# Designs tried in a protein design chat: VH-VL binders against q0atu2. Part 3

Target 1, 119 residues: q0atu2
Amino acid sequence: MLDKKARIRTSREYRNVFEKGKRLSGRFLIIYYVENALDNNRFGFITNKKIGMAVIRNRIKRQLRAIVREYQGQVKNKHDIVLVARAGIGKSSFEGMEKDYIAIMKKAGLFARNANKID

## First folded at step 1 (VH-VL)

Design a25 (framework fv_dusigitumab)
Fold by ESMFold2-Fast, scan of step 1:
Structure a25 (fold): chain C 119 residues (1-119), chain A 118 residues (1-118), chain B 111 residues (1-111)
Amino acid sequence: as target 1 above (119 residues)
Amino acid sequence: QVQLVQSGAEVKKPGASVKVSCKASGYTFTSYDINWVRQATGQGLEWMGWMNPNSGNTGYAQKFQGRVTMTRNTSISTAYMELSSLRSEDTAVYYCARGEYDWEFDYWGQGTTVTVSS
Amino acid sequence: QSVLTQPPSVSAAPGQKVTISCSGSSSNIGNNYVSWYQQLPGTAPKLLIYDNNKRPSGIPDRFSGSKSGTSATLGITGLQTGDEADYYCGTWDSSLSAGYVFGGGTKLTVL
């Protein structure tokens, strides 16, 4: 599980990231990200109804949180990052989601160069 | 300038082991994985495994599990691949290649020819 | 037999264009980024394309990549005699036998 302080919790905080942040799209994920004025990174997760029924959306959200937690130490400090799952994510494997996350974070310049789960 | 320089050609008997080296220069050695890929004469590329120089962690292709060992010496920026219980089918050119994650190999060593014959 | 299927050979004349296909499955191309490698005779492979469609610095824009579903394509326009080489696609396979997999290779002849 992600620590409570590492989660974006309020609609105001989500709105800030969407309005002021940069956007980058991957195969299954879109990220919105902006520097924050805190001592830590915070993550938000959006799974919309186009992905599928609640049981699928909840599974995806849970898996994305697990992936983010796994690679949390490699993320550049002081960012608010929102992950938005694309409609096609429901057809992906866990490994496919994980690789998309690493790729998109790397392309955004948010990861250390050699970030991966075995580092 | 990024460069990977491999050790010279080896001739081994069946049942022996071979250890190929790959010396890196021009970048921070611990920041990229080293992958090993082989190619028999006139054949395609075959991935053998990866080694993370920072952690020492490895992942081997199932075909080579139990016969291959990938290591490094960070003080001299050198990666090693040791293949044991050699057979004639192991005759190939062995390449080291720098990877970022497991999707791409951006710089390759010149290759080391290993010949297994009696 | 390779996990990723490429035609064994393609040929075209200088100045023409050629495409090389690479077909896989959901566990490899369908889930992961595809790279392409060029191997000139007697040399080590060289990265041509990564992340499906991106070029490393120094690779001319006449080389392009694309991916759709479980297949990837390498395109070469303005073909030159120096493009004669073997071309390999590659990607991660996320099945239970997880590892990096290459296509069988395509020999490009410039006539």
Scores: ipSAE 0.006, ipTM 0.550, lowest interface PAE 14.3, mean pLDDT 84

Design a26 (framework fv_dusigitumab)
Fold by ESMFold2-Fast, scan of step 1:
Structure a26 (fold): chain C 119 residues (1-119), chain A 121 residues (1-121), chain B 111 residues (1-111)
Amino acid sequence: as target 1 above (119 residues)
Amino acid sequence: QVQLVQSGAEVKKPGASVKVSCKASGYTFTSYDINWVRQATGQGLEWMGWMNPNSGNTGYAQKFQGRVTMTRNTSISTAYMELSSLRSEDTAVYYCARGLYDKSWDYFDYWGQGTTVTVSS
Amino acid sequence: QSVLTQPPSVSAAPGQKVTISCSGSSSNIGNNYVSWYQQLPGTAPKLLIYDNNKRPSGIPDRFSGSKSGTSATLGITGLQTGDEADYYCGTWDSSLSAGYVFGGGTKLTVL
């Protein structure tokens, strides 16, 4: 459900992220990410057959897009980010995927800090 | 002129591995990706993966993940594709093919002549 | 089994025109460039069309490509006996699990 300009769609765009980007693994997700020359973030989503049948893969893609959309305001601008679902994601709850996404994005340094936080 | 010249035919037993070479000439080897595509007798084309000869980065089709390794030796402008744990259904002609742009997976402009690999007991 | 659907065969006489279709989905043809390859019997494939509608040097203008939505077509005009071959469309599938995908191929017979 992301705006079309916030989606990675072409083979060249995906390839750029994999070739030049950094990789970070979570429990259910792997992200590949690279700074782009645009004024916005773009997201790509990959689910493979090891996850399960098309119905399951489509559900996971929808849930991941919903999570990304909900937290888009926390993501540092000017990045292309590809989320790759690991085989075990089919065993996770929505909340489990959400927690993994937040953890991995924080670890990657991609979540913007709240300037008023006391840490 | 651009040429991709592959190694000769191979006959292997099930469980063995095969390593096919692809020697490039007529262009800057590190500026173009090498893709590998196979074709079983009377069947269609099946993409196996890509290799960037400048970085050594690779990407493999899911079907071959864990069995295929794509490498290169830049000093002799040669790409390699090694397929392990061979099965009878791996019997095919294996092609190397050049990708025109460093950031493009969209097409292959020059192809090797093909290497026939036969897997039989 | 192919992700991209092509008719298995097409035939026409010399001088005629044929079109070969290639149908996919948004994750492949809909979002990516389409290429076409010609394979003469006993030979390696040869790039015929790239970036939907462009011809490499040396490919005559009798060959053309187009793309609309999730489908692509290869057009061949002024058919010659030497055009008898298998034709494959190809594109990237945005899924990492699929990678580059080819159509099932179309056998063109010229009588």
Scores: ipSAE 0.007, ipTM 0.604, lowest interface PAE 11.2, mean pLDDT 85

Design a27 (framework fv_dusigitumab)
Fold by ESMFold2-Fast, scan of step 1:
Structure a27 (fold): chain C 119 residues (1-119), chain A 121 residues (1-121), chain B 111 residues (1-111)
Amino acid sequence: as target 1 above (119 residues)
Amino acid sequence: QVQLVQSGAEVKKPGASVKVSCKASGYTFTSYDINWVRQATGQGLEWMGWMNPNSGNTGYAQKFQGRVTMTRNTSISTAYMELSSLRSEDTAVYYCTRDFLDYSEIYFDLWGQGTTVTVSS
Amino acid sequence: QSVLTQPPSVSAAPGQKVTISCSGSSSNIGNNYVSWYQQLPGTAPKLLIYDNNKRPSGIPDRFSGSKSGTSATLGITGLQTGDEADYYCGTWDSSLSAGYVFGGGTKLTVL
């Protein structure tokens, strides 16, 4: 579970990231990201109703939070990052979402280390 | 100012098509889906569909499937809704409205002023 | 017909309070957040409430929303003549005909 301090909590905070941040699209994910004035990163998660049924959206949100938590230590500090699930993500595997996340974060220059979890 | 500005009133004959435009300004056009909602004289609001301005993907209400086409031109931040095979019951005010693409829930926080379409012989 | 059921009209005097109901099913209100829209005569609708009970900036606290099960309620206290309008509930419908649905609308008359 991500700590309360690491979560984007208000609609105003989400709007700030979307309107001022950079956007990068992957196969299943879009990220929006902007530098913040805090000492930590904050994450937001969006699974629009158009993605599919509530059970699918809830599964996707849980899996995305787990992925973010797993790679939390590799993310460059002082960023607000929102992950948006694209249409079609419901057909992907956990591994597919994870791979897409790693690829997008590397392309955005937000990973401080190799994001390879072979251990 | 954040706004959606629609094209002017149209008068059409039965069987014709109408294309309504909706120009966005004051915000990032590709960050919000554009939805179309109509309202016949003295009647309630009826949702027609959504269009994603970044991808061009659409979702239409079943009632309008086969007759409606929603498109956009990102260079001029403008959305379009074309309704074909017009009937008298299509006489209505047509609104464009936006929902935040990257929010988990759908609600319409900004609306165009409306375009009156009259279908008569 | 509308998928969400609202009373066609309600009336009250200035300074009084009024409640507008919106009834749906598990595929819409039961599974999704509800919004409320105000439409003054001759104008486009305006968002009053989103996510069941949240107010956009500029909407006074005399407007409130709630949801229980498959029903939602809009409350208006301290009624003013400027509140005379049509009120619509709206939500996503998650059924096979997936899309946004509105209630039939309620005409509020401030007598």
Scores: ipSAE 0.006, ipTM 0.606, lowest interface PAE 9.8, mean pLDDT 86

Design a3 (framework fv_dusigitumab)
Fold by ESMFold2-Fast, scan of step 1:
Structure a3 (fold): chain C 119 residues (1-119), chain A 121 residues (1-121), chain B 111 residues (1-111)
Amino acid sequence: as target 1 above (119 residues)
Amino acid sequence: QVQLVQSGAEVKKPGASVKVSCKASGYTFTSYDINWVRQATGQGLEWMGWMNPNSGNTGYAQKFQGRVTMTRNTSISTAYMELSSLRSEDTAVYYCARVEDYFEYSGMDVWGQGTTVTVSS
Amino acid sequence: QSVLTQPPSVSAAPGQKVTISCSGSSSNIGNNYVSWYQQLPGTAPKLLIYDNNKRPSGIPDRFSGSKSGTSATLGITGLQTGDEADYYCGTWDSSLSAGYVFGGGTKLTVL
């Protein structure tokens, strides 16, 4: 489960990211991201009504949280990041969403360089 | 301050239409959905529909399909709800309320003061 | 008849606790976030609880929400005369496709 400290929780915080942040679009996801003044990253998740019924939106939201949690250690510190699901995400596989997330985060420069390379 | 201010009371004859306005201030109008909810005297709350002020997209309760239209004018941060073919049972207080687009019906946190619509002959 | 069932009335004395239930089905409460609204006589509703158990800024912690299966509960502790009002639960109903539904309302009387 993603820790409460790592979640964007208030409308004010979401609005700050949307208004001041940078935007990058993937196939199934859009991210909005901005550097914060905290010691940690915070994530928000938006599954708009155009995705489908609440059961589908809730499933997508849970899957996105799982993906974010899996890769949280690779994300550069001190960022507020909001993931917005695009209308087509309901037709994606879990693997498809995961690959899209990784691609967007790398393009945004938010993933730390590979730590497995020693020499 | 964050507020929604509605137009004044209306008295209409059966068969007429009514258009209620809801003016937003103190926040970014296009960032919150506007929901419309009505309440007949001594009765409960009844949801009518939602409107996204950025896109203009709407969703209406089945009971009101074909009779209700929800629109907005972003230049004056105002939402509208028009109900046609009025009947006596449409006599109610009509409310607009905002909901954070980010949480999708998680809560209607700011409400207008209400507009009384009376339908009588 | 409302899709969500609430008791029509509840009463308690000042300082006591009261709970208001809201019963639905898998397509509404069982699958979606629940909100609670307070309506004082002659006024517009006010949001008390959203996302099942969260309070907006300015709502005292004596108001609480919970959800279990297809039912939700609003709890009010340290009851005050100013709490005398109608209380409504509300949630999205997935079977209605983007439809929101309210409970029938509960009149709280502070004796």
Scores: ipSAE 0.006, ipTM 0.564, lowest interface PAE 11.0, mean pLDDT 84

Design a4 (framework fv_dusigitumab)
Fold by ESMFold2-Fast, scan of step 1:
Structure a4 (fold): chain C 119 residues (1-119), chain A 121 residues (1-121), chain B 111 residues (1-111)
Amino acid sequence: as target 1 above (119 residues)
Amino acid sequence: QVQLVQSGAEVKKPGASVKVSCKASGYTFTSYDINWVRQATGQGLEWMGWMNPNSGNTGYAQKFQGRVTMTRNTSISTAYMELSSLRSEDTAVYYCAREWDYSDTGYFDLWGQGTTVTVSS
Amino acid sequence: QSVLTQPPSVSAAPGQKVTISCSGSSSNIGNNYVSWYQQLPGTAPKLLIYDNNKRPSGIPDRFSGSKSGTSATLGITGLQTGDEADYYCGTWDSSLSAGYVFGGGTKLTVL
């Protein structure tokens, strides 16, 4: 599970990322991201009704949090990042979601060159 | 001010089409789905469909499939709902509503003022 | 008929408490969060409750929501004349013809 300080919690904070942030689409994921005024990254996760039933959405959300947690050390610091699952994600494997996440984070320029050090 | 402003009242004959507009201001238009909901006089709310202003993708209620088309013009932050083959039963107030779908279940946090459409011969 | 079932009307005196029920099925309320909308006479609906029990900014805490199984409830305490309105529950339906569904609406009359 991600540390409490690394999670976007309020509707206001989510709204800020969507309205001020940049957008990048992958195969199963969309990310919205914006630099924050904090000294750490925060992540949000959206698995909306277009994906399917709550049991599927909850599974996807858990898997996305696990992926983000695994790669958090590679993410450039001082960003609010929201992951939005696309409708097709329900048919994806864990590995498929992981590959998509890595690909879109690299395309966004959000992965630090030194994976052992936060930017 | 965060607002959705709809076009004015329309009077149409049976068989005609009507196109209602919904202009967004005060927020990033492409970041939120626009839904359309109608309400006949003295009746309840009836969902018609959603439109994603970034992609142009839509989802329509089965009842309106084949008669409704939802589009947008991102350069002027305006959503449109066109309903064809109008019948007297289509007489209603038509609302556009912004969807907060960045939660597991989306909801309508901002509504237009409504557009009255009257279908009569 | 509406997909979600609400009582058509409810009434109470100023200062009293009312509850409005909303009943659905496993594919809608049982599977998704519920929202409530208030419609004052002659106006557009306004979001009153989202995610079962959360209030948008500007909504007083005398309005509350809850959900149990396939049913949701809107509670209003300290009833005021200005609360006289139609109230609608709403949620997404995850069944084959998935879309947003509303309750039939409840007219609240403040006596």
Scores: ipSAE 0.028, ipTM 0.675, lowest interface PAE 6.4, mean pLDDT 87

Design a5 (framework fv_dusigitumab)
Fold by ESMFold2-Fast, scan of step 1:
Structure a5 (fold): chain C 119 residues (1-119), chain A 122 residues (1-122), chain B 111 residues (1-111)
Amino acid sequence: as target 1 above (119 residues)
Amino acid sequence: QVQLVQSGAEVKKPGASVKVSCKASGYTFTSYDINWVRQATGQGLEWMGWMNPNSGNTGYAQKFQGRVTMTRNTSISTAYMELSSLRSEDTAVYYCARGDSYEFYDSPFDYWGQGTTVTVSS
Amino acid sequence: QSVLTQPPSVSAAPGQKVTISCSGSSSNIGNNYVSWYQQLPGTAPKLLIYDNNKRPSGIPDRFSGSKSGTSATLGITGLQTGDEADYYCGTWDSSLSAGYVFGGGTKLTVL
């Protein structure tokens, strides 16, 4: 699970990202993202009712949190990012969701370029 | 200020349909879900369903599936709830309430309409 | 029966404090944020507490919320006659019959 500081928690915060943010669609995911005034990134997750039953939505949400946590160090700082699961996500594998996430984040320019190397 | 204003009281015969309206103001109508909740006389609150005003998508409680229809008219920022095949047990106050259109499981109902009394009697 | 269990009534004198409990299961309170709603006689419900323990603007700090496991509690201190109302807890249910669920309501009498 992500640290509380790294999670978008309130409906007002989600609404801000949706209204002011940029949108990019992948195969299984849509991201909405906006620069924040904080010292860290925050992530939100939406598995809407069209995905299916609550147990399916809950599973997808937890898998997406795990993916985001694994790649957190690669994300450019100071962004609020909301992941919205598309209707077809229930057919994907964990690996498929992971690949889609990486592809979207690269397209958005949210993954940091090469790490700085010191002598 | 955010306000939800509902239509006036209705008296219906068993077997009829009723359509209640909920006019929103003070916010962007398409940015929030409208939920419908009813309360029979002296009883508790009962959730009926949600409607997304941007998409028109709906979700209904199983108890009301097949009898309820939730719609909207975005040009006048108004939501509607129609309940058919009315029974005496449907006598209640019907409320609209604002929720989050980009719902995750935990959105509260932060603003409520004043309620519409529907009486079903012979 | 209500999915969430509340005591049907509670009472206390002005200036005292009361707590109202709300008991559920792992699929509702255990998994989701809890809200509390106040319904004054003859009026629509009003949001009092959201996200377990947060107050909307305009709600005094006499009203507080907490959650532990599958139960939630609404606390009211410094009771006033104007607090006499029905109080409902509410949350989303993540089970197979997913939807919003309310407690049965608690009538607060300020004597």
Scores: ipSAE 0.007, ipTM 0.583, lowest interface PAE 8.9, mean pLDDT 84

Design a6 (framework fv_dusigitumab)
Fold by ESMFold2-Fast, scan of step 1:
Structure a6 (fold): chain C 119 residues (1-119), chain A 122 residues (1-122), chain B 111 residues (1-111)
Amino acid sequence: as target 1 above (119 residues)
Amino acid sequence: QVQLVQSGAEVKKPGASVKVSCKASGYTFTSYDINWVRQATGQGLEWMGWMNPNSGNTGYAQKFQGRVTMTRNTSISTAYMELSSLRSEDTAVYYCARDEGYYDLTEYMDVWGQGTTVTVSS
Amino acid sequence: QSVLTQPPSVSAAPGQKVTISCSGSSSNIGNNYVSWYQQLPGTAPKLLIYDNNKRPSGIPDRFSGSKSGTSATLGITGLQTGDEADYYCGTWDSSLSAGYVFGGGTKLTVL
C-alpha cells in the first residue's frame, strides 16, 4: 500500500518523531510530526493495546494506511508523521477516521491544498 | 535518574478512603502512562488501572470500578490513586509503575515506585 | 483468580537452567506482547523482559523470553542464588474486560 520508503520502521525513528516533533490531537487520532532530511514523507502507525484485540488493531492500521495513501499527494513534503490511534477509534467508521485525519492534517498546516482522494 | 517515589505507609479503618501519591522525576511526566498495581501479603500482582498524565484519561480494572479514582497534578509531576470504602482485603502494598507503550509499539511497566503499604484494620 | 497460568514454584541448583511457563488465551498472550517481572523478597517488581524476548539495559543474557501461540516462557541459565525471587508474566487482555493481566507468579528457589 505505502511505498516501503514512506514507512517509519524502527523504534529509534518513532522516538525521534515523539521527542523532536509537534503534537496535535483530533477526535480519534493524534499526530506527531517533524520535518525530515529526506526527499519524501514517512508515516508511522501506533494502535495501542488499550484499543482492543489484534484483529481490531490490525483492521484500524490497514484503514489508516489506506487513508494516508489516498491523501499522500496533499501532504507537504519532507515530514515524518506518526499517527497514534486513540481508544475511541475502535468504535469509529472508516468515514469517521478519514474525516478526523483530514481535519487534523489541515490544522497542522500539513496539507498544501484542499484534501482530496487519489483517484 | 528516572524514578517514581511514593508516599508513606497508611493505616485506615474499614469504610475509610486512602490516597496514595507517586512523584515522578528524571523524565517528561506527561509522556508516559502511569499504572497502579497492588499486592496483598504473600499474594500475586493485581493490576488496578492506568492513567494518562497528559489527558487525565483513565481505565480501571472491573473489580475496582466505582471505588478507585486515578488523578494527577502535572505542575508537580505527581500521580494519585484514591481507593474508597476500604475493606480488610484491601490490605496490600500499592505500586505505581510507568508504561512505555507508545514509543516501542508495546505496553510494559519499566519503572516502578517503591510501594506504599496500606493496612485496613480497626 | 489470575487470568494467566504459571506454575506456583520451580527449583534448581546453582549453575543449572530453569524455565517458567505462562499460559493464556487468544485475547491476551495470543494477540499481545508479553513481559516478565522479577520480584526479590521485600522489593518492588523489576522489568526483566519486554516485547516477548527483549532485555532492558542491565539485565544479563542468562535471562531470555519466548512466545508461541497463547503461551510464553522465561528461561534462566547459569542459575545464581541471587535469582531466588518471584517471577510474573504480564500482558494486555483485549477482551470486554480490557486491562493488564499478570500470571499468578512462580517462586524460584535456588537449592
Scores: ipSAE 0.007, ipTM 0.581, lowest interface PAE 9.1, mean pLDDT 85

Design a7 (framework fv_dusigitumab)
Fold by ESMFold2-Fast, scan of step 1:
Structure a7 (fold): chain C 119 residues (1-119), chain A 121 residues (1-121), chain B 111 residues (1-111)
Amino acid sequence: as target 1 above (119 residues)
Amino acid sequence: QVQLVQSGAEVKKPGASVKVSCKASGYTFTSYDINWVRQATGQGLEWMGWMNPNSGNTGYAQKFQGRVTMTRNTSISTAYMELSSLRSEDTAVYYCARSPEDYWYEGFDPWGQGTTVTVSS
Amino acid sequence: QSVLTQPPSVSAAPGQKVTISCSGSSSNIGNNYVSWYQQLPGTAPKLLIYDNNKRPSGIPDRFSGSKSGTSATLGITGLQTGDEADYYCGTWDSSLSAGYVFGGGTKLTVL
């Protein structure tokens, strides 16, 4: 589970990311992202009915939160990021979702590129 | 380059059926919904329904329920819209248009070039 | 008939500004994001604005969108003769018969 302060919780906050943010699509995920004025990143998660039954959508949401939590230290600070699960995600493995997340975050320039580089 | 290319013009008699194709290229076909929209001569745009190429699930406008069928063939990245029991009022240009699969608020982009269907006695 | 109301026509001179309104209800514009489409004579519609106010790549910044309550507006500044077209608003409707709905269209004439 992500820390409360790292979660987008209100409809207004989600709306801000959708209206002001950039969009990038992966194989199983779409992200919307915008720089925020806070000291931390915040993440939102959307799993709509096209994915499948509530039990599948809840499983996907939990798995996505686990992936985001594992990699949160690599995300450039001060961003609001909403993950939207595509219908095909229900057929993906956990590893497949994880790989898609890493790929899309790197493509968006949201992962730190050289945290350990001396020069 | 992302594009949708539709089949050619059709002329049909009342009571017949027409099947329009829409071939996608330049993107992952199964990752976006295909919508169908028609436009009668001198009239506005009318949404007919959506089809999800990954699942095969569809949603049709109530006006067309029972007469329209939307399908796909993923091996050739092609969507189809079949309209049955044609009437003269079905004379229109029929468009396919792509939308994001998983969030309903986004617009349609790209659009196919359109297929003219003429229904006459 | 259309679910969303647009004026049937609007006109202005080259270089001027025009606005096109789109009025709906709480189940459509009031609860969902609005898109705008441009249709040049004899062509397929083209997406101009999505998510109320965002432009696809290649759409010039003289096209803008806004939304307030159950109404949306398309703005065009620096009007050009090549802007003569039909303009449609569109959005999803959250009612029991949910689906995508378009406005009736507005014909823009550059005088």
Scores: ipSAE 0.000, ipTM 0.537, lowest interface PAE 14.3, mean pLDDT 84

Design a8 (framework fv_dusigitumab)
Fold by ESMFold2-Fast, scan of step 1:
Structure a8 (fold): chain C 119 residues (1-119), chain A 121 residues (1-121), chain B 111 residues (1-111)
Amino acid sequence: as target 1 above (119 residues)
Amino acid sequence: QVQLVQSGAEVKKPGASVKVSCKASGYTFTSYDINWVRQATGQGLEWMGWMNPNSGNTGYAQKFQGRVTMTRNTSISTAYMELSSLRSEDTAVYYCAKEGDYFSYEDLDYWGQGTTVTVSS
Amino acid sequence: QSVLTQPPSVSAAPGQKVTISCSGSSSNIGNNYVSWYQQLPGTAPKLLIYDNNKRPSGIPDRFSGSKSGTSATLGITGLQTGDEADYYCGTWDSSLSAGYVFGGGTKLTVL
C-alpha cells in the first residue's frame, strides 16, 4: 500500500507527532498532524486494544492504509499524520471510514479543493 | 490545563440508582475516551468501563454489565456514569479518568477528584 | 480480585531505593504498554509512568519504569517521606473484551 518512506516507523516519531502536533477528531478517527522537514508526507496508524480482537484491528489498519493511499495526492505536502482509530470504528463500513477521513482532513485544512468535490 | 471536575457526594438506599458527572476542560472533549474507575474503602482500583465522547460507544467490565450506563453531553463537555440496583458493596469513591494522549493511548493521564457514593439502609 | 499481581507492601529508609513488581500474562502486560499510578492518602491517583518507561511532565527522574515479558517494575531512588503512598500498575487486557486492569496495589512506607 504505502511506500516505506511515507510511513511513520518508530515510537519516537509517533511521540513527536502526538506531543507537538495538532489534534482533530471525527466520528471514527482522530488525527494528529504536524509539519515535517521532509519533502513528503508520512502516515502512522494506531488501532488501540479497546477496538477489539487482532483480526478486527488488522482489518481496520489495512482499510485505513488503503484509504490514505487512495487520497495521498490530495494531502498538503510536508506533514506527519497519525490516524488513531476510535472504538466505534469496528461498527463502520469501509465507506463510513472513508467519509470520516475526508471530512477530518478537510477540517484540518490538509486537503486540496479537488478532494472535497465542492463547487 | 486539563481538568476533570466531578459531582458531589451521594448517599443512596439499596436498590436505588446513582448518576455521577464529570466535567472536562482544557482539551478537546471528543478526542479522548473517558474511563470510570472505583475504589472501595481500603481497597484497590477497579476499572468499570470506557466511553467514547465522539461516538457515544462504550465498553463495560463484565462485573458491571447490565447495570452501568456511561453517557455524555458534548455541548457541556460532561461525561456521566449511572449505576443502578445499588448494593452496600457499591459503596466506594468513583473516579473519571481521561485516556492518555501519548503513543499507546493505554494510560489514564488525568483523573477527577472522585465522588464518594455511600449505599446504606 | 486483581488480575495483575503486586506485593502488598514495601518499605525502605529515606535516601534508599525500592522496586515494585507487577506480574501479568501474555494477554495484558505481554502485549500492551504498562502505566504506573501514585495515590497519596485521601487523594485521586496520579499518573507516574506511561508507555512502560516514560514520565509525564513534572515527574522527577527518581521514578522509572521497565517491562520485560509479562512483568513490569517501578523503580524509586532517593526515597523521600513524601513518596509514602499506594502504587498501582495498570494495562489493557485483550482477554477481557479490551478492558483495563490494575494491580492490587503496593503500600510504600518510608521508615
Scores: ipSAE 0.007, ipTM 0.590, lowest interface PAE 11.0, mean pLDDT 85

